# Ledger of designs, part 13: VHH binders against Type II methyltransferase M.MthZI (mthZIM)

Target 1, 355 residues: Type II methyltransferase M.MthZI (mthZIM), of Methanothermobacter thermautotrophicus (Methanobacterium thermoformicicum) (p29568)
Amino acid sequence: MKTTHRIYFKNSADMNELKDKSINLVVTSPPYPMVEIWDRLFSELNPKIEETLIDEEDGLRSYNLMHEELEKVWHEVDRVTAPGGVVIINIGDATRKIGKKFQLYPNHVRTIDFFFDRGYQVLPFIIWRKQSNKPTKFMGSGMLPPNAYVTHEHEYILIFRKEGPRQFKTEEERKLRRESAYFWEERNQWFSDVWTDLTGVSQRLNHKNLRKRAAAYPFELAYRLINMYSIMGDWVLDPFLGTGTTMIAAACAGRNSIGYELDHNFKDLIESRINETLKLSNEIVMRRINDHIEFIREKNGKYYSENYKFKVTTRQEQDIRLYYPRTYKKIKNNEFEFFYQEVNPKKERQSKLNI
Key: E = the ipSAE of ESMFold2; O = the ipSAE of ESMFold2 at other seeds; V2 = 0.75 times the mean of E and O plus 0.25 times the DockQ between their complexes.

## First folded at step 4 (VHH)

Design s36 (from o03_7W with A35Y S101T R103E Y104Q; framework vhh_4orz_3; at its last look DockQ between E and O 0.70; V2 from the best seeds 0.00; counts 0 for: pae E 9.3 > 2)
Fold by ESMFold2, look of step 6:
Structure s36 (fold): chain B 355 residues (1-355), chain A 119 residues (1-119)
Amino acid sequence: as target 1 above (355 residues)
Amino acid sequence: EVQLVESGGGLVQAGGSLRLFCAASGFTFSDYYMYWLRQAPGKRREWVALIYSGGSTDYADSVKDRFTISRDNAKNTVSLQMNSLKPEDTAIYFCAADFGTWEQPLDYWGQGTQVTVSS
């Protein structure tokens, strides 16, 4: 098995490199409107935005103009998404004082409105409790009612589906779908509508094999979503690629990917992350197997995976196959090809038994 | 309270056969992979045979086609039929059980039974 990964260094408001209806899954996190670190970016895209923030002090006008810039990208996302495709947008609301007026700017509402009005099904989505050690706090009047404010500490992972449930029409696609299943206990963890386990840890064993890198969101966030909403060989798009997290997660999950990034300076960082992640890719997949085996040790299973010689909880898990990228090849035009190997936990275990 | 008790070892001439038994208690036997390993004096322990919880088997190359591992989940026993024995098969044979995780050492071990093959 081989996957292809392409990076385009340009504004994703124009994704003319992509054919209509060519993308199975979008996983992305845009610049957040009304969050101050993004003001310069939005003002460079539309100079009127700086005027509304500073000269006019018109927060509502600024919010609207910033979303209009994002909606240029969402129009392209809509064009390229295939029927049955899924669009996942990680976005946070902004709390901000403009002039003397404080309010929350509800970025998630505007984003939902965009896709809902265009006929997408809004699926149950996830509240991501993203703890930081220095959250922004607007206290208002503090201990004096009624002008104090709630501390804002979460983001949204919005999930939209185009044109109803995806159909799998060929025998090859149906086989790949079955092989792309996830474990029952992963389903229970991943398909929860509140995620609290990606910002902090109660036990360090859960992510000892994961690389820590500068990224817009954690590798594990993208990796879960890609496994939840795509099958092996699918095309995953991130129109706001940044440091490459979605592309790297897609590669680790056996999916093809395309990313757009405005800042060409991210090229070398993305390549560095690919090299480091590749060294650990087998461990990422083996972690899933070991976590499953420990789950079955305690909870038992009623079905059997002949592929890996262990019990599984459901009939749908019987055909799971897990692959990891073993090597990759860099190609001109910011394109990478990854080459895969199926995990072999039996062979590694057997070599250790001769101790 | 987990116990693995091997039996059936002894002295046998080259070309002969022995059958080893391992009686297990104190854990859910049918869920565990069962192993036979062996260690000759002055040598490192080596893997011999494995029977999975589902009944599939694997063997080390040195014993393939001569040894047969089997299990009886109703009686909580695992057996190793050893045919065409060679002096090189002389070792202490250990029964072991493991749930199949490679992040952990094998979970349970027996005390071993001696097999001596004379030429």
Scores: ipSAE 0.011, ipTM 0.499, lowest interface PAE 9.3, mean pLDDT 86
Fold by ESMFold2-Fast, scan of step 4:
Structure s36 (fold): chain B 355 residues (1-355), chain A 119 residues (1-119)
Amino acid sequence: as target 1 above (355 residues)
Amino acid sequence: EVQLVESGGGLVQAGGSLRLFCAASGFTFSDYYMYWLRQAPGKRREWVALIYSGGSTDYADSVKDRFTISRDNAKNTVSLQMNSLKPEDTAIYFCAADFGTWEQPLDYWGQGTQVTVSS
C-alpha cells in the first residue's frame, strides 16, 4: 500500500490542479469570519474588509465580505466533490462587539445555507465542545438580567453529502469498504452528535505571525472524520491546510490527500510534523487495537477477526485491516508518497514475547 | 484463583517425542490465547507456539513442522506435541495465557516443566 500527498501554497479559491468530481471527502477548518485572529488574513484577501471592519465599524458588512471570500473556495469544493462525496467543515460562530453592537455572527448558518442552496443533503452534524478544567467566564452584565449573555463553548462539525449515498458497484470496491470499517465501540463513540472528549490543539510555532494564524483542529478529530466518511485509498481534500493536520491524519488512515495553504511559512512545520508522526505511527494503530482488546474482554463478542485473531462485536468488523505508514519519500517539493505496513499479529507478538 | 499447571515433561532421547499438557482454571479459557514459551540454560526466554482463541495456530521458526499446539475448550487444556526432538530443545517449558495481549507482560503463567533431550 502507497498513498500520495500534495500541498499547494496558493489561494484555494482557484483549485485548477483538481479535476471536476475527483474528490470523495473534504475535511477542513477554514478561517472563521469575525473571529479577530483571522481579521488580517481576510483583509489580505480583500482590503475592503479592513475598511468596513476597522474604519466604518460595520460588522454585518464585514461578515458578508469574509463569507464571500470563503464562498469562492466553497464553489471550488462543490466543483471537485464527486457524487456521493462528503464535505465536512469544522466552523465556530463568533461573538464580538463592533462599534457599539455586540452580537453573535452565525458562521455555521451561512455555511449550511451555501451547501443547502446547492442541493447538498445536510447530514446530522456534530457539536464539538472543547474540554475545560475551569468554570465558564461571564459575558455581559454578570448576575443581572436581561443584558447577560450565554457563553459560546462549542464549534460545529457540519456534514454535507453531494447528491446521495455513495455507490460501491465492484467487488473490489466493496472489499475495500469492508476493510476500511471501524470497531463497534468506535462507531458508538464517533457517531455521537456531541463530542466532548477532544481538546483544541495548542500550536508551538517559532514566529508570532504563524501562531496568530495557526489555530487548528486536533489530529484525532480529523482522523475520526476521515475513518467515518471515506475508505482506504480515497482522496481527502483540505482547502485550508494550515499546519497539515488533515494531511497527516489521512496518511495515518491510509488515504491520499491534497491540501491548499496560503502561508508558505507552514512548509517546514508540516514536514517536521510528518517526521515526528512517522516515529509514532505504529502507536496510533496499536492504541486502537489495545482499546478494542480491552473493550471486547468485558463483552462476549459473537464474531472473530481472522486477520487479527481477536473477537469482534459484529460481522462487518471481521474484515477490518489496519495499516500504518512506515516510511515516506519526498517526490517533489510539494508531493510526498507514504509506504505502509499492515499490523501483523504474529510479528507483533513475537517481538514482544522473546524476552 | 487462576491456575496453569504443566505436565508431561521429562527426559527423552534425540529424535524422540513428548507431549506437554497445561490444565487451566479460574478464567474463561475459551476466550484466552494460550502460549508455550521455553527457557534453555543460560539463554533468554523464547516463544515456541501460540493457539488463538479461535483455534488457529502460530509457531516459532525453530519448531515449525516439529511441534503441534492444540486446545480442548471443554476440558480447559492446551497441549504441545513435540516430535523429532533435538538436544537444542532442552529447556523449561512454560504455559501462559492472555486475552490477546500485543504487549508484555502476559496475564497468566504456569510454573514450568523441564524437558531434557539426551544426545
Scores: ipSAE 0.208, ipTM 0.668, lowest interface PAE 4.4, mean pLDDT 87
Fold by ESMFold2 at other seeds, look of step 6:
Structure s36 (fold): chain B 355 residues (1-355), chain A 119 residues (1-119)
Amino acid sequence: as target 1 above (355 residues)
Amino acid sequence: EVQLVESGGGLVQAGGSLRLFCAASGFTFSDYYMYWLRQAPGKRREWVALIYSGGSTDYADSVKDRFTISRDNAKNTVSLQMNSLKPEDTAIYFCAADFGTWEQPLDYWGQGTQVTVSS
């Protein structure tokens, strides 16, 4: 098995490198409108935004203009997303004072409206209470009513599906879908509409090197979503690639990927993280297997995986196959090809018997 | 308390057969992988045969086609049929059980039974 990963260093408002209906899954986190660190980026895209923020102090106008810039990207996302494809957008609302007015700017509402108005099915989505976004700060009048402002501690993982459920027509496609399954206990953890602790099992997420440098969201967030909403060999797009987390998660999950990033200075960081991914990838897969075996020790599964010689909870898990990238090559442009090996727990066990 | 008790060892002429038995208690036998291992005088312990919890089997190359491992989950026993025995098969044979983790050592061990194959 081989996967391909491409980076385009340009504004994703134009994704002409991509054919219509070519993408199976989008996982991304855009710049958040009205969050101050993004003001300069939005003002560079549309100089009117700086005027509305500073000269006019018109928060609503600024909010609308910033979303108009993002919607250029969402139009391209719509064009490239295949029927049955899924678009996942991690976005937070902004709390901000412009002039004398403090309010929440509801970025998730505007984003939902965009896709809903274009015929997407809005699927149950996830409220993500970030681990690092925990501090409480007094706003308003503190202990005196009625001017209370609750602390904003979550982001949204919005999930949209284009043109109904994806269909798997051939037996080869159906086999690949079955092989792309995940374990029952992983599903139970991931299929919650509130995520409050994505790193609660540190043995499952040894992301020491991946988290050493800032990322828009943690590897596990992208990895869960990619496993939940795609199959091996699918094409995953991130139009706001940043430090490369979605691409890295796609590679670890055996999916192809494409990323757009405006700032070409991220090139060396992304390439460094890709190399570190090879060192991490076997550990991720082995930890998933070890965690499964520990779970089954208590659960006592009803079905059996002949591939890996252990019990599984459901019939759908019987055909699971787990691969990890073993080697890669860098192509002449910003393109990488990964080559995979299936995990072999039997050989690892047997090699350890000779102590 | 977990116990694995081997039996069926003894002296046998080269070319002969023996059947080893291992009786298990104190754990849910049907959930465990069952092993036979052996250790000849002056040599390292080596794996001989494995029967998975699902019934699949695996063998060391040195005994393949001569030895057969089987299990009886109703009686909590595992057995090793040893045919076409060679002097090189002389060893203490151990029954072992493991839940299938990659963390060694194996979970439970018997005390062993001696098999001696005379030329």
Scores: ipSAE 0.012, ipTM 0.539, lowest interface PAE 8.3, mean pLDDT 85
ESMFold2 (binder alone), look of step 6: mean pLDDT 85; pTM 0.855

Design s37 (from o03_7W with D31E S101D R103Q Y104E; framework vhh_4orz_3)
Fold by ESMFold2-Fast, scan of step 4:
Structure s37 (fold): chain B 355 residues (1-355), chain A 119 residues (1-119)
Amino acid sequence: as target 1 above (355 residues)
Amino acid sequence: EVQLVESGGGLVQAGGSLRLFCAASGFTFSEYYMAWLRQAPGKRREWVALIYSGGSTDYADSVKDRFTISRDNAKNTVSLQMNSLKPEDTAIYFCAADFGDWQEPLDYWGQGTQVTVSS
């Protein structure tokens, strides 16, 4: 098995490198309008935004202009997404005081409206409620009604489907779909509309600016979504690639990927992350297998995986095949090919004990 | 091109047994789920037994403990052993093959074989 990964260091408002209807899945976390760490990026895309942040009575004009910049990217996302394809956008709303007005800027609503207006089906979406340490800050008037504000603790993982359910017409695709299945217990965990088990974690980065921009899109989030909404060999797009989380998760899941990133400074960080993840890629699939083995001991599954010699809960899980990227090659500047090995649970565990 | 040919049907008394056979050709038999379905006069088709490519089986509640499905991948055949037959088992029995998504329409169907169980 081989996957291809391409990175374009340019504005994703123009993705002319991609043909219409060529992408199966979009997984992304854009810069969030009205969250102040993104002010400079939005102002560089449209200088009028900077003016509205410093001399307007409130943030509504800034909010609208920032979303107009994102919508240039969403127009391209719409063009390249294939029928039956899924668009997944992790986005937080912003709470902010501009001038004398404090309010929430509902980024998720504007994003939903864009895709809904373009005829997408809005699928049940996920509330990602990050694990938080005890908050030291209160919003509004603390203990006194009515001017106290609730704590903002969640983001939205919005899920849009183009034209309807994906069709699998060929024997090759149908077999690949079966092999791309997830375990019953993973299905029950992943397809909840509330995720509380994933923390937003910044990578340890030497450069302060890059650390700020890399915050809060964990590998596990991208990895789940890719396994839930695509099959092996599919093309996954992230128009706001950042530190490469979506690309790396796609590679670990046996999917091809394309990423766009405006900041060239992420290039070396992405390559470093690829190398670190390859050291752990076997552990990622072994964790899934070990979790399954522990689960099935208690469950006493009815069906059997001949590939891995363990029981499973449903007939559909019998053909699961798990691969991990063993190595990669840099084919061109910003183009990589990953090469895979199928997991062998017995040998992999034995190897761990002998290190 | 693709063929599923059923045999083994016939007339049998209540409490009796029959064994149905299905010979398959024109596709990679070992990759497919194989099923037996039946249709009684004036009723909708219902599945009765399923065998996965790996050999695991499932049965409708109405036939559980009475019917046994098996396959022979070397001969490209699937069979259904029917014991303790009841008049309600009277139907045309169809062999079907599906690549694993099990949604209408199924990939391949045979012409069917008549099973009649007299009271």
Scores: ipSAE 0.000, ipTM 0.269, lowest interface PAE 14.7, mean pLDDT 84

Design s39 (from o03 with S53E F99W; framework vhh_4orz_3)
Fold by ESMFold2-Fast, scan of step 4:
Structure s39 (fold): chain B 355 residues (1-355), chain A 119 residues (1-119)
Amino acid sequence: as target 1 above (355 residues)
Amino acid sequence: EVQLVESGGGLVQAGGSLRLFCAASGFTFSDYYMAWLRQAPGKRREWVALIYEGGSTDYADSVKDRFTISRDNAKNTVSLQMNSLKPEDTAIYFCAADWGSYRYPLDYWGQGTQVTVSS
C-alpha cells in the first residue's frame, strides 16, 4: 500500500490542477468570516473588506464580502467533488462588536445556503463543543438583564453529500469498503451529532498563542471524519490546508490527499509535522486496536476477525484491515508518497509474551 | 478466584516426549487466548505456542515442527504436546491466558511446571 499527497501553494479559488469530479471527500476548516484574526487575509483578497470594517464600520457588508471570497473556493469544491462525494466544512459563527453594534455573524447559515442551493443533500451535521472555551469576561452588561449575551461555545461540522449515496460497482471497491470499516464502538462515538470530547491538539505546536490555538482544527477531528466518510485509497481535499492536519490525518488513515495553502511559509512546518507523526503513527492504530480489545472484553462479541484474531460486534467488522505509514518519500517539491505496514497480530503477541 | 494450574512436567531423555496440561478456572475460558511460555535458568522468558479463541495456532520457530498446542473449551483446558525434546527445551513452562491486548501486562499466569531434558 502507497498513498500520494500533493500541496499547492496558491489560492484555492482556482484549483485547475484538479479534474472535474475527481475528489471523494473534502474536509476543511476555512478562515472564519468576521473572526478578527482573519481580517487581514480577507482584506488582502479584497481590499474593500478593510474599508467596510474600519472606515464604514459596516459589519453586514464585511460579512457578505468575506463569504463571497469563500464562495469562490466552494465553486471549485463543487466542480471537483465526484457524485456520491462528501464535503465537510468545520466552521464557527463569529460574535463581534463593529462600531457600537454587537451581534453574531452566522457563518454556518451562509455556508449551508451555498451547498443547499446547489442541490447538495445536507446530512445530519455535528455540533463540536470545545471544552476549553470558558469566558474570563462576560459579554454585555454582566449580571444585569436584559443586555447580557449568551456565550458562543461551539462550532459546526457541516456535512454535504453530492447527488446521492456513493455507488460501489466493482468487487475491488466493495472489498476496500469492507476493509475500511470502523469498529462498532467507534461508530457509536463518532456518529453522534454532538462532539464534546475534542480540544485543540495544536496546543502542542507553540505556547506563544495557546489561547488562540485551543480552538484549532485538531488531528483527531480530521481523522474521525476521514474514516467516517471515505474508504482507503480515496482522495481527500483540503482547500485551506494550513499546517497540514487534514493531509497528515489522511496519510494515517491510508487515504491520498491534496491540499491548497496560500502561505508558502507553511511548507517546512508541514514536513516537520509529517516526520513527528510517522514516529507515532503505529501508536495511533494500536490505540484503536487496544481500545477495541478492552471494549469487546466486556461485551459478548458475536463475530470474529481472522485478520487480527479477536472478537467483533458485527459481521462488517470481520474484514477490517489496519495500516499505518512507516515511511515517506518526497517525490517532488510539492508531492509526497507514504508507504505502509499492516498490523501483524503474531508479531504483536510475540512482543507482549517475550520481554 | 482465577486459577491456571499446569501439570505434566518432569524429567525426560533427549528425543522423548511430554504432554503439558493447564487447567483453568474462574473466568470464561472460551473468551481468552491461551499461550505457553518458558523460562530457562538465567534466560529471558520466551513465547512457545499460542492458540487463539477460534482455534488457530502460532509457534515459535524453535519449536514449530515439534510442539502442538490444543484446547478443550468444554473442559477449560489447554495442552502442549512436546515431541523430539532437546536439552535446550529445559525450562519452567508457564500457562498464560490473555484477552488479546497487544500491551502488557498479561491477564493471567500459572505458577509453572518444570521440564528437564537430559542428554
Scores: ipSAE 0.045, ipTM 0.575, lowest interface PAE 5.9, mean pLDDT 86

Design s40 (from o03 with L50Y Y104E; framework vhh_4orz_3)
Fold by ESMFold2-Fast, scan of step 4:
Structure s40 (fold): chain B 355 residues (1-355), chain A 119 residues (1-119)
Amino acid sequence: as target 1 above (355 residues)
Amino acid sequence: EVQLVESGGGLVQAGGSLRLFCAASGFTFSDYYMAWLRQAPGKRREWVAYIYSGGSTDYADSVKDRFTISRDNAKNTVSLQMNSLKPEDTAIYFCAADFGSYREPLDYWGQGTQVTVSS
């Protein structure tokens, strides 16, 4: 197997490279309206935002203008998403004081309203609670009621489906769907509506400007969502690609990808991350297999995987096939192809340990 | 200070049995996978047995059905029961701790214990 990955360094408010109804999964984390690090990016897209935010100190109007910029991208996402396709947006709300007024700016609500009003089914979505034992600082009047405010500890992974359940019309599609299945224990972990086991990404970037412009979520978050809402060979779109997390996760999961990113400075970083991830791609798949072998021994599974010679919990897991990207080739500026190897768990373990 | 200490090696006749022990200290033992590896004179190391944190096991084909690996998380100990020993089993046996990465080296190693099987 082979996967293709394309990056376009342009504003995703215009995705004319993509045909209508060509994308089966969107996974993205946009710049968050009213979160201060994104003020400059939004103001560069629309100069009225800087005037409204700084000169007029009108937080609500600034919030609305920022979302109007994001909605230009969501219009394109709507155009390119195929019937049965899923749109997943990781977004946090913002707490901020503008002038004399402090409030929460509910970014998730505005995002839900956009897709709901356009006829999407809002699926049960995930609250992602980033791990934290203590707040970094107090908000409001410290320990004195009533002007103290709760801390902001979670983001939303919003899940929208276009028209209805995806149909698999050919035997080839149904075969790929079975091979793209996840383990029973992975389903039980991943399909919870609260995720508390993933730490937020604090990337150590060499340049402060790149860090300021990146709304990053962890590789594992993207990897889970791609496995949950697509099959191998699908095209995954990220209109706010940043450092390439969605693209790299798609490659590791055997999916094609397309990403859009405004900042050309991310090009070298993305290529570096591809090289680093290929060294670990086998480890990602082997960790899934090791976790499964450990789980199933205690569980006493009823079914059997002929592919990997181990027991599984359900009949649907019998056809699971796991691949990892072994090599890649840069075929054009900003276009990559990955080439895969199917995992052989006993051979991989023997090779590591028999030194 | 991290330490893995093997014991139980010795001289045994072909067809006999021997039990190796490995005492671990200085790390959170229950989080680690444990392995037994061996090295015969003039040969490279080879993997023998592997035990996951929850107790699942895997074995090299050469020792399958003859060797049994087990662990005791309360005592921070891993053991290898070796039955139906053959002269080919003669080697220094090493205990090793592995966090589960297949692209990284094993995290911790013991100094090894000699096993000699005579015919």
Scores: ipSAE 0.012, ipTM 0.415, lowest interface PAE 9.0, mean pLDDT 84

